# VH-VL binders against S-adenosyl-L-methionine-dependent tRNA 4-demethylwyosine synthase (TYW1): the designs that were tried, part 27

Target 1, 149 residues: S-adenosyl-L-methionine-dependent tRNA 4-demethylwyosine synthase (TYW1), of Arabidopsis thaliana (Mouse-ear cress) (q8rxn5r50to198)
Amino acid sequence: GKIFFISQTGTAKALAQRLHELCASNDIAFDIVDPHSYEPEDLPKETLVLFIASTWDGGKPPKNGEFLVNWLGESAEDFRVGSLLLSDCKFAVFGVGSRAYGESYNAVAKELSSRMIGLGGLEMIPVGEGDVDDGELDRAFQDWCDGVI
Key: E = the ipSAE of ESMFold2; O = the ipSAE of ESMFold2 at other seeds; V2 = 0.75 times the mean of E and O plus 0.25 times the DockQ between their complexes.

## First folded at step 15 (VH-VL; framework fv_nivolumab)

Design r12f (from r11b with heavy chain D54S; at its last look DockQ between E and O 0.88; V2 from the best seeds 0.00; counts 0 for: pae O 6.7 > 2)
Fold by ESMFold2, look of step 15:
Structure r12f (fold): chain C 149 residues (1-149), chain A 121 residues (1-121), chain B 107 residues (1-107)
Amino acid sequence: as target 1 above (149 residues)
Amino acid sequence: QVQLVESGGGVVQPGRSLRLDCKASGFTFSRYWMHWVRQAPGKGLEWVALISYSGSKKYYADSVKGRFTISRDNSKNTLFLQMNSLRAEDTAVYYCAKRSPYKWFSGFDYWGQGTLVTVSS
Amino acid sequence: EIVLTQSPATLSLSPGERATLSCRASQSVSDYLAWYQQKPGQAPRLLIYDASNRATGIPARFSGSGSGTDFTLTISSLEPEDFAVYYCQQYDNWPLTFGQGTKVEIK
């Protein structure tokens, strides 16, 4: 399996490392992946993918995830891409955001989920919605992890 | 068992409107881009329109652009084609077509029986 | 728009003969080409996808070949049910287009 972190300030990366440790303690092997160096056309080969994604100003993805997020968006809107491109891929998404962003709250995580589903991915649990400003981020993340594992 | 059943065809006067329905069963309708293809009597096949899984993207042949609207209701497993300002050259059998289930578009693996639209007089 | 030109327009053959149908594209479509069979009063049936792959349930006597601009559908030994019209279709780029058809008829 793969854990992708999409991170601007390091929070999503730290949570991805924590998830990796939780998986390892349960004998579940995952690779932590910086999407900047990942070839998106390999994604149809993946059977299990976990995303920890933060949202930046204006609902934009952090730079390390821009290529992967854009590729998913372009693929989901391309008629030649099969509706089952990712049909063998189970996934889950946890968002790291702030309600101070209003309508952009966890926009990247919600976009990832929407695009993965539109390409045939099998969402394991609802998008986890973390808020860096409300003091509940760690609880939200732990609850999401419990649902994934 | 995949089934696509078109309905709503008939005889109409030029300039009038008609709506075609395509009821789908036997597959997860909401996961597939859907298309309309038509065939004038005694002629070949002409692609008409397509719509994405969610309905957010729609594309039309130039011959129908601005006059026809493709839509879908995923809760009812139904594809629609609203045909306005009909012309004699729109006379054809209209098929709904399902894209193949492969990871990449590989043609239309299932077609409906077709419904005849005749625009005359 | 990519134009697909099929030849011949009509192919008159007897059962047991080999049929060879051509489809030429006005520009490269790579391998993104399908072949369909249509009998009178019926909807088209997918035969070949991605230039050379037989669709599920299609008999082995049907084969496709070619890439780029030149494509061929071959029926190795015609059966009575194979007398029909055949269409090629490209899906490399917008808009999707079909060839004009080749009618395979009994001699």
Scores: ipSAE 0.089, ipTM 0.655, lowest interface PAE 5.7, mean pLDDT 88
Fold by ESMFold2 at other seeds, look of step 15:
Structure r12f (fold): chain C 149 residues (1-149), chain A 121 residues (1-121), chain B 107 residues (1-107)
Amino acid sequence: as target 1 above (149 residues)
Amino acid sequence: QVQLVESGGGVVQPGRSLRLDCKASGFTFSRYWMHWVRQAPGKGLEWVALISYSGSKKYYADSVKGRFTISRDNSKNTLFLQMNSLRAEDTAVYYCAKRSPYKWFSGFDYWGQGTLVTVSS
Amino acid sequence: EIVLTQSPATLSLSPGERATLSCRASQSVSDYLAWYQQKPGQAPRLLIYDASNRATGIPARFSGSGSGTDFTLTISSLEPEDFAVYYCQQYDNWPLTFGQGTKVEIK
């Protein structure tokens, strides 16, 4: 399995490290992956993928995840790509965002989920929605982790 | 067993409208982009339109743009083609088609039996 | 749009003979090309995808080759059921287009 962090300030990366430790303590092996160095054409080969994704200014992904997010968007819009590209891949997404940004709240996590589903991915649980400004981020993350495991 | 069944074909006068339905079964309809392809009597195949999984993206051949509307109802596993302002050159057998199950689009592996639309005065 | 030109328009052959059908694209379509067989009153049947891969259930006598702009469908030894019209189709770019067809008929 792979845990992808899409992080600007390090919050999503830290949560990904925490998820990795939790999975390891439950004998579930995952690799933590920086998507900047990941080849998206390998994603159809993955059977289990977890995303921890923050939303940056203007609803855009942090730079380290930009290529992967764009690749998913282009694949979902490419008539040559069918709904079965990711049909062997189970996934879950947790978003790190702020309600202060209105419509951009967790936009990257929501887009990731939508694109993964559109390409045939099997969503394990609903998108987890964390808010860095409401004091409930750790609780929301733990609830999401419990649902994944 | 994948099945695609078209209906709604018939004889109409130029300028009139007709709606085609395609009922799907035997696969997860909501996960496939769906297509219409037509064939005029004694002639070759012409791709007509496609629609994305949710129906949010629609593409049309130049010959039908502005006159035809593709749509879908995923809860009923049904694909539609609304054909307005019909012309004699729209006379054809209309097929709904499903792309192959391979990871990338690699042709249409299942076609309906077709429904004949005849546009004549 | 990408134009696919098939040749010959008609191929008159006997059972047991080798059929060679050509499809030429107006610009490169890489390997994004399919071949279909169509018999009268029937929908097309997918034979070859991605230029050279046989679809499920297609007999070994059918083979595809080529890339870029020039493609070939070969039927190594014609059977009676192979007399039909054959179409190539590209899916490299919008809009999807088909060739005009090659009719393989019994001599």
Scores: ipSAE 0.021, ipTM 0.607, lowest interface PAE 6.7, mean pLDDT 87
ESMFold2 (binder alone), look of step 15: mean pLDDT 92; pTM 0.934

## First folded at step 16 (VH-VL; framework fv_nivolumab)

Design r13a (from r12d with heavy chain Y110S, light chain S30D D31S W94Y; at its last look DockQ between E and O 0.90; V2 from the best seeds 0.00; counts 0 for: pae O 4.2 > 2)
Fold by ESMFold2, look of step 16:
Structure r13a (fold): chain C 149 residues (1-149), chain A 121 residues (1-121), chain B 107 residues (1-107)
Amino acid sequence: as target 1 above (149 residues)
Amino acid sequence: QVQLVESGGGVVQPGRSLRLDCKASGFTFSRYWMHWVRQAPGKGLEWVALISYDGSYKYYADSVKGRFTISRDNSKNTLFLQMNSLRAEDTAVYYCAKRSPYKWFSGFDSWGQGTLVTVSS
Amino acid sequence: EIVLTQSPATLSLSPGERATLSCRASQSVDSYLAWYQQKPGQAPRLLIYDASNRATGIPARFSGSGSGTDFTLTISSLEPEDFAVYYCQQYDNYPLTFGQGTKVEIK
C-alpha cells in the first residue's frame, strides 16, 4: 500500500507518519510517499492508497502534491481515461484544513476523493475531515484511522 | 451480454425537435462514458457527442453544438440525445456506443442497432 | 479537429488476396487509433485498437500498424466475409473523428 502526504506546513506529513506507525504496529505494510517524486502514471498499478492532504491558498493543493492533483483532475475529464482507470484501486482520504477557509475547507481532500471515484476507485470510507483550529483534529484523525483499519 | 437499444427515430420537419433514447443492459452503465455516433444514408461515420459516467462532462461535434444535448439517467440505464433545430443534414442512423472495458479508451466495442432520423420537409 | 483521410476509397480484390488500407491523420495521434469493419445493414465492429492490437475475437489475418500520422490495416488473405467498409477512428483529442471509409469489394 501507499500513504501519500500533501502538506504545506508539515501537519499532513506528521499525520501520515503516525498512520504509517499505526499500520506497522498492526502488521500492515505501507510506504510513505511524497507525491512530488511520484509518477502519476503509476497510480493505476496501485491497489491500496491512502491520502492525507492539507488545503491552503484559496483551496489549492500544497506544492508537493500539485502535479498529482492536477493529473487526477485532467484525467477525470479525459474521455481516453474514462471511469475504469483505477477500478482495481481502493483508497481513503483524510483532509487537514481550517473552517476559516469557508467553502474551501478541505477542498483538496474532497477533490481527491471525487476524482478517484470518477476514475473508478473504490472509496473505503467517507472523506475524513480535520480542522486545525477547532481542537478536534486528533479525534477526527483517530476515528478515520479506525475506519481504514 | 452487452445490449444497447436505440429508439425515438422518425420523420420530422426541419426546425423541429426529437429525442433519442438508448437503453443499456449487460454492463454497469453508470461506470461508462457513453457516445452517440451517426451515419447519413450511404455515408461514413460521424461522432456526435459524449457524456461522462455521471453526466458532469459533455462534449459535442461542431456540427451539432448548441442544437443537441446529450444526457443520461443512470437509475434507468438510459442515454438520451435531445435534438433541436433539426436540419436536413442531420438525417442519419444514430447509434449509441460504449467504450471497450480496458482501463484506457480503446475504441467502441459495443454499438446499438441504430435508429433512423429523417429530416424532410 | 484531426482529419483522417483513408485511401483508397474503394479496393477491388478477390478472396485470398492481401488487402492494405491506409489512414493518414492531419496531425500526430500517437497510437490512439482504432479500425472498424461495417458490413451492409450492420453496426460497426471494432477490429484494432491502439493502432496494432486486435480486439477480442478478431481473426489473426487482421493486423494494424503505424504511429503518428500514417496507419495501415492489413488483411493478409481476404475471406468472403471480409468484403465490407472499413473506418479508422482517432481518439487522441476532441472531437473524436472517423476517416471517410474504404470499401473492400469483390473484383
Scores: ipSAE 0.372, ipTM 0.782, lowest interface PAE 3.3, mean pLDDT 90
Fold by ESMFold2 at other seeds, look of step 16:
Structure r13a (fold): chain C 149 residues (1-149), chain A 121 residues (1-121), chain B 107 residues (1-107)
Amino acid sequence: as target 1 above (149 residues)
Amino acid sequence: QVQLVESGGGVVQPGRSLRLDCKASGFTFSRYWMHWVRQAPGKGLEWVALISYDGSYKYYADSVKGRFTISRDNSKNTLFLQMNSLRAEDTAVYYCAKRSPYKWFSGFDSWGQGTLVTVSS
Amino acid sequence: EIVLTQSPATLSLSPGERATLSCRASQSVDSYLAWYQQKPGQAPRLLIYDASNRATGIPARFSGSGSGTDFTLTISSLEPEDFAVYYCQQYDNYPLTFGQGTKVEIK
């Protein structure tokens, strides 16, 4: 399995590390992956992926995840990739966002989920929606983790 | 068993319209991009149009752009081709086609038996 | 658009003979090429995908080779049911295109 963090300030990365530790304590092995160094063409080979993704200014992904997010978007519109590309892949997404961004609230996490589904991925649980400004991020993350594990 | 059954072909006058249906079974229709391919009598195969699994993306051959509309109804497992402003050169057997089930597009592994459209004055 | 040119237009051969069909693309299609068989009054049947992989249920006498612009379908020993028209088709780039066909007929 792989845990991808898409992070600007380190919050999503820290949550990914917490998830990794929780998985390990339940005898579930995962690699933590910085998508900047990951080849998106390898994603069809994955059978279990977890995303912890922040949304940055203007609803944009942090730079370390930009290529992966763009690749997923372009792939979802390409007949050669199709809706079967990720058919062997189970996934879940937790978003780190802020309701101050209005319609851009957790836009990256929502886009990731939409693209993974469109490419055939099996969503394990609904997108987890964290809000850095409401004081409930830790509870939202823990609830999401409980659903994944 | 995958089955694709085209219907709606017939003889029509130039300038008229016709709608083709393709009823699908034996696979998860809503996961597949679908295509129409045609073959004029005694001639080769010509790709006509494609539609994404949810209908959000559609592409057409230049020969039919602006006249044909591809669509789908996933609740009825049905693919459609609305053909307007028909011309003699649209005379062909029309096939609906399904891509192979592999992760990457790897050709059309399932075809209907086709429905003949004849455009004749 | 990518033009596929098949040669020869017609192969006249006897059962048991080797058939070699050529498909040439106007630009590289990498290995994104399929071969189909079509008999009169029937829909096409996928034989080969990704230039060299046999589709499910296709006999071993059919093989494909090539990459880039030059592709070959080989039928090692023709059976009576192999006399048909064969089409190549590229899926490297939109729009999808087919070759004009090679007819394999009984001599």
Scores: ipSAE 0.280, ipTM 0.750, lowest interface PAE 4.2, mean pLDDT 90
ESMFold2 (binder alone), look of step 16: mean pLDDT 93; pTM 0.948

Design r13b (from r12d with heavy chain S52K Y110S, light chain W94Y; at its last look DockQ between E and O 0.93; V2 from the best seeds 0.00; counts 0 for: pae E 6.0 > 2)
Fold by ESMFold2 at other seeds, look of step 16:
Structure r13b (fold): chain C 149 residues (1-149), chain A 121 residues (1-121), chain B 107 residues (1-107)
Amino acid sequence: as target 1 above (149 residues)
Amino acid sequence: QVQLVESGGGVVQPGRSLRLDCKASGFTFSRYWMHWVRQAPGKGLEWVALIKYDGSYKYYADSVKGRFTISRDNSKNTLFLQMNSLRAEDTAVYYCAKRSPYKWFSGFDSWGQGTLVTVSS
Amino acid sequence: EIVLTQSPATLSLSPGERATLSCRASQSVSDYLAWYQQKPGQAPRLLIYDASNRATGIPARFSGSGSGTDFTLTISSLEPEDFAVYYCQQYDNYPLTFGQGTKVEIK
């Protein structure tokens, strides 16, 4: 499996590291992946992916994940790709956001889920929605982790 | 087993309209982009139109743009081609076609038997 | 629009001979090219996809080669059922286009 972190301030990366350690404690092997160095055309070969993604200014993805997120969006509208691309892939997404962004709250995580589903991926659990401003981020993350495992 | 069955062809005067249906079975129709391809008698193949699996995107060959409308009803596993303002050059066998089941588009692996549309005075 | 030009228009051969069919694209289509066989009164049948991969159930005597703008379909030893019309098709860009066809007929 792969755990992708999409992080501007390091919060999503730290959560991805916690998820990796939790998985290892349960004898579940994952690689932590910075999507900056990941080739998106390899994604159809993955069978299990987990995303920890923060949302940045204007609902945009952090720079390290921008290419992957844009690639997914473009692929969903390309007749050469279609809705079968990720049909062998199970996934889950946890979002790191702030309700101060209003409509952009966890926009990147929601877009990732929508695009993965549209390309045939099987969503394991609903998008986890973390808020850095409400003091409940760690609880939301732990609940999501429990659902993934 | 994948099956595509076209119907609705016939003989019609120029300027008239026809609707073609393609009934699909043996695969998850709502996951596939669908296409129409035609072949004039004694001539080669001409791609006509495509429609996204959820119906939200359509693209047409210039020769039919503005006159033909592709559509689908996923609840009935049916693809449609509404042909308006028909011309003699639209005379052809019309096929519906399904892409290969591979993750990337790799050609049309399934075709219907075709339905003949003849536009003549 | 990407134009595919097939040559020759007609190829007259005997059973057992090797057939070589060409398809030239007006611009690069990378490997996004398919070959089809069509017999009279029938729908086309997919032979080759992505320039060189045989579709399911296609005999080993059919092979495709090429990349970019120049593509070849080879039938290593013609069987009686191979006398038909053959089309190439690109799917690199809109609109999808077919070549005009090569008829393989009995000499």
Scores: ipSAE 0.235, ipTM 0.718, lowest interface PAE 4.0, mean pLDDT 90
Fold by ESMFold2, look of step 16:
Structure r13b (fold): chain C 149 residues (1-149), chain A 121 residues (1-121), chain B 107 residues (1-107)
Amino acid sequence: as target 1 above (149 residues)
Amino acid sequence: QVQLVESGGGVVQPGRSLRLDCKASGFTFSRYWMHWVRQAPGKGLEWVALIKYDGSYKYYADSVKGRFTISRDNSKNTLFLQMNSLRAEDTAVYYCAKRSPYKWFSGFDSWGQGTLVTVSS
Amino acid sequence: EIVLTQSPATLSLSPGERATLSCRASQSVSDYLAWYQQKPGQAPRLLIYDASNRATGIPARFSGSGSGTDFTLTISSLEPEDFAVYYCQQYDNYPLTFGQGTKVEIK
C-alpha cells in the first residue's frame, strides 16, 4: 500500500508518519510517499492508497501535491479515462484543515475523495475531517485511523 | 452479459422532434461514459455524442450541436437522445455504444441493435 | 476534426488470401485507434484497440499495426465470415471520428 502526504507546513506529513507507525504496529506494510516525486500514471496500478492532505491558501493543494491533484482533476474530465481508471484501488482520505476557511474547509481532501470516486476508486471510509484550530485534530485522526485499520 | 436496446425510432417530418432511449443491462451503467453513433443507410459510421457517467459533461458532433441533447437516468439504466429540428441528413440507424471496460477508453466493445430514424417530407 | 481515410475502398479477395487494409489520419492520433468489423444488418464489432491489441474473443488472424498517422489491419488468411466492411476509428480528440470504411468482398 501507499500513504501519500500532501503538506505545506508539515502537519499532514507528521500524521502520515504516525499512520505508518500504527500500520507497522499492526503488521500492515505501507510506503510513505511524497507525491512531488510520484508518477501519477502509476496510480492505476495501486490497490490500496491512503491520503493525508492539508488545504492551503485559497482552498488549494500544497505545492508537493499540486501535480497529483491536478492530474486527478484532468483525468476525471477526460473521456478517454472515464470511471474505470482506479477500479482496482481502495482508498481513504484524511484532511488537515481549518473551519476558519469556511467553504474551503478541507477542500483538498474533499476534492481528492470526489476525484478518486469519480475515477472508480473504492472509498473505504468517509473523508476524515481534521481541524487544526479546534483542539480535536488528534481525536479526529485517531477515529479515522481506527476505521482504516 | 452486456445488453443495450435502443427504441424510439420512426418516421418523422423535417423540423420535428424525436427521443431515442437505450436500456442497458449486464454492467454497472452508472460507471460508464455512454455514446450515440449513427449510420445513414448505405453509409459509414458517424459519432454523435457522449455523456459522462454522472451526466455532468456532454459533447456533441458539430453536425448535431444545438439540436440534439444527450442525457441519462442512472436509476433506470437508460441513455437518451433528444433530437430536435430534425433534418433529412439525420436519417440513420442510431446505436448506443458502451466503451470497453479497460482503464482507458479503447473503443466501443458493446453496441445496441440500432433504431432507425427516417426524416422525410 | 481528425479525418481518417481508409484504402482501398473495396478489396475483392478469395477465402484463404491475405487482406491488408489501410487507415491514414490527418494528424497524429498516437496509438488511439480502433478497428471494427460490420456485417449487413448488424452492429459493428470491435476487433482491435490501441492500434494493435486484439479485443476479447477476436481470432489471431486479425492483427493491427501502426502509430501516429498510418495504420494497418491485416487478416492473415480470410475466412468466409470475414467478408464485411471494416472501419477505423480514432479517439485521440473530440470529436471521435471513423474512417469511411473498406469493404472486403468475395471475388
Scores: ipSAE 0.070, ipTM 0.662, lowest interface PAE 6.0, mean pLDDT 89
ESMFold2 (binder alone), look of step 16: mean pLDDT 93; pTM 0.942

Design r13c (from r12d with heavy chain F105Y Y110S; at its last look DockQ between E and O 0.82; V2 from the best seeds 0.00; counts 0 for: pae O 6.1 > 2)
Fold by ESMFold2 at other seeds, look of step 16:
Structure r13c (fold): chain C 149 residues (1-149), chain A 121 residues (1-121), chain B 107 residues (1-107)
Amino acid sequence: as target 1 above (149 residues)
Amino acid sequence: QVQLVESGGGVVQPGRSLRLDCKASGFTFSRYWMHWVRQAPGKGLEWVALISYDGSYKYYADSVKGRFTISRDNSKNTLFLQMNSLRAEDTAVYYCAKRSPYKWYSGFDSWGQGTLVTVSS
Amino acid sequence: EIVLTQSPATLSLSPGERATLSCRASQSVSDYLAWYQQKPGQAPRLLIYDASNRATGIPARFSGSGSGTDFTLTISSLEPEDFAVYYCQQYDNWPLTFGQGTKVEIK
């Protein structure tokens, strides 16, 4: 399996490291992946993918994830790719956001989930929605982790 | 087994409207982009329209754009084609078609039996 | 849009003979080409996808070849059920288009 972190300031990366440690303690093997250096055309080969993704200003993906997010968007709108490309792939998404950004709250995580579903991926649990400003981020993340494992 | 069953064809006058239905079974309808393809009597095949799995994207051949509307109801496993402002040139057997189950789109592996639409004055 | 031109328009052959059908695209479609069989009163049936791959359940006597602009469907030894009209279809570029068909009929 793979854990992708999409992070501007390191919060999503730290959560991905925490998830990796939790999975290892449960004898579940994952690689932590910076999507900046990941080839998106390899994604159909994955059977289990976890995303920890922050939303940056204006609802944009952090730079390290921009290529992967754009690839998913372009693929989901291309009828030749279709809704079966990721049909062997189970996934889950946890978003790191802030309600201070209004309608852009966790926009990247929601887009990732929508695109993965549109390409045929099996969503294991609903998108986890973390808020860095409300003091509940760690609780939301732990609940999401428990659901994934 | 996959089944696609069209209905709603008939004889109509030019300028009138007609609605076609396609009932699907034997596969997870809500995962598939669906298509309409037509064939004028004694002629070849012409792609008409497609709709994404959730209905958020719809695309039409130039010959029908602005007159036909493709839609779907995933809770009823049904694909629709609303045909307005019908012309004699729209006379054809209309097929609903399902893309192949391969990860990349690779043609239509399942077709309905077709329903005949005849537009004559 | 991409025009597919099939030749010949009609191919008159006997059972057991080899059929060779051609499809030429107005521009490259890479390998994004399918072949269909259609019998009178029936919907088309997918034979070949991605220029050369047989669809599920298609007998080995059907084979496809070619890439780019020139494609061939071969039926190595015609069976009685193979007399039909054959269409090529490209899915490389918008809009999806079909060739005009080649009729394979009993001599």
Scores: ipSAE 0.097, ipTM 0.674, lowest interface PAE 6.1, mean pLDDT 88
Fold by ESMFold2, look of step 16:
Structure r13c (fold): chain C 149 residues (1-149), chain A 121 residues (1-121), chain B 107 residues (1-107)
Amino acid sequence: as target 1 above (149 residues)
Amino acid sequence: QVQLVESGGGVVQPGRSLRLDCKASGFTFSRYWMHWVRQAPGKGLEWVALISYDGSYKYYADSVKGRFTISRDNSKNTLFLQMNSLRAEDTAVYYCAKRSPYKWYSGFDSWGQGTLVTVSS
Amino acid sequence: EIVLTQSPATLSLSPGERATLSCRASQSVSDYLAWYQQKPGQAPRLLIYDASNRATGIPARFSGSGSGTDFTLTISSLEPEDFAVYYCQQYDNWPLTFGQGTKVEIK
């Protein structure tokens, strides 16, 4: 499987490392992937994908994930790919955001989930919604991890 | 076995409306973008409209924009074409069509047998 | 909108002969081209996809070639059931478009 971190300041990357350690403790092998160096055309080959994604700067994805997020959006609107492209792929998404952004709260994570579903992916659990401002980010993340395992 | 069955065709006067249905079976209808294609008597194939798997995106040929509306009801495995302000040039056999099941689109692998719409005075 | 122009409009041949049908696109469609056969009173049948791949159940006498703007459907030795109208269709970009058809007829 693959764990993608989409991170501006390193928070999502640190959570991805923690998830990787938890999976290894349960004999579940994952590769941690920086999407900046990942070819999106390989995504249809993946069978299990986990996203840890921050939302910053007006609801936009961090730069390292921008190409992958844009590629997913364009693919979901492409009549040639439709809803079958990721039909063999299970996924889950955890978002790192802030309720201070209002409607943009965890917008990147919600967009990722919507696009993965639209391309045929099987969502394992509901989007995890972390809030950096409420002091419960680590608990929300742990609860989400428990659901994934 | 994939099956597509069109219905609702008939003879109608210019300026009137008609709705076509396409009932689907043998595949997971709610995962597929669906299409309407028509063929005027003695003429070639003309793509008419498409609708995304959940209905979020709809696209129309220029010849029908503003007059036809494509829609779907995934709970009933049914595709619809509402045809308003019909004209003589809309006279055709109307086909419901499904893309191939591979991850990338590879043409229309399944078609209904069509339903004839005749627009005449 | 991508226009597909098929030639010839009509191809009059006998069983056992080779048929060569052309489809030209107004701009590159890469390999995203399909061919369909339509017999009288029937819905179209998918023959070739991605320019050169035979659809399931299509006999080996049907082959497709080309890329970009110029495409060819070849029927190596016509059988009586092959006399029909043939359409090309591009799916590189919206809107989907068909060629106007080539009729393959006896004599």
Scores: ipSAE 0.148, ipTM 0.694, lowest interface PAE 5.3, mean pLDDT 88
ESMFold2 (binder alone), look of step 16: mean pLDDT 92; pTM 0.935

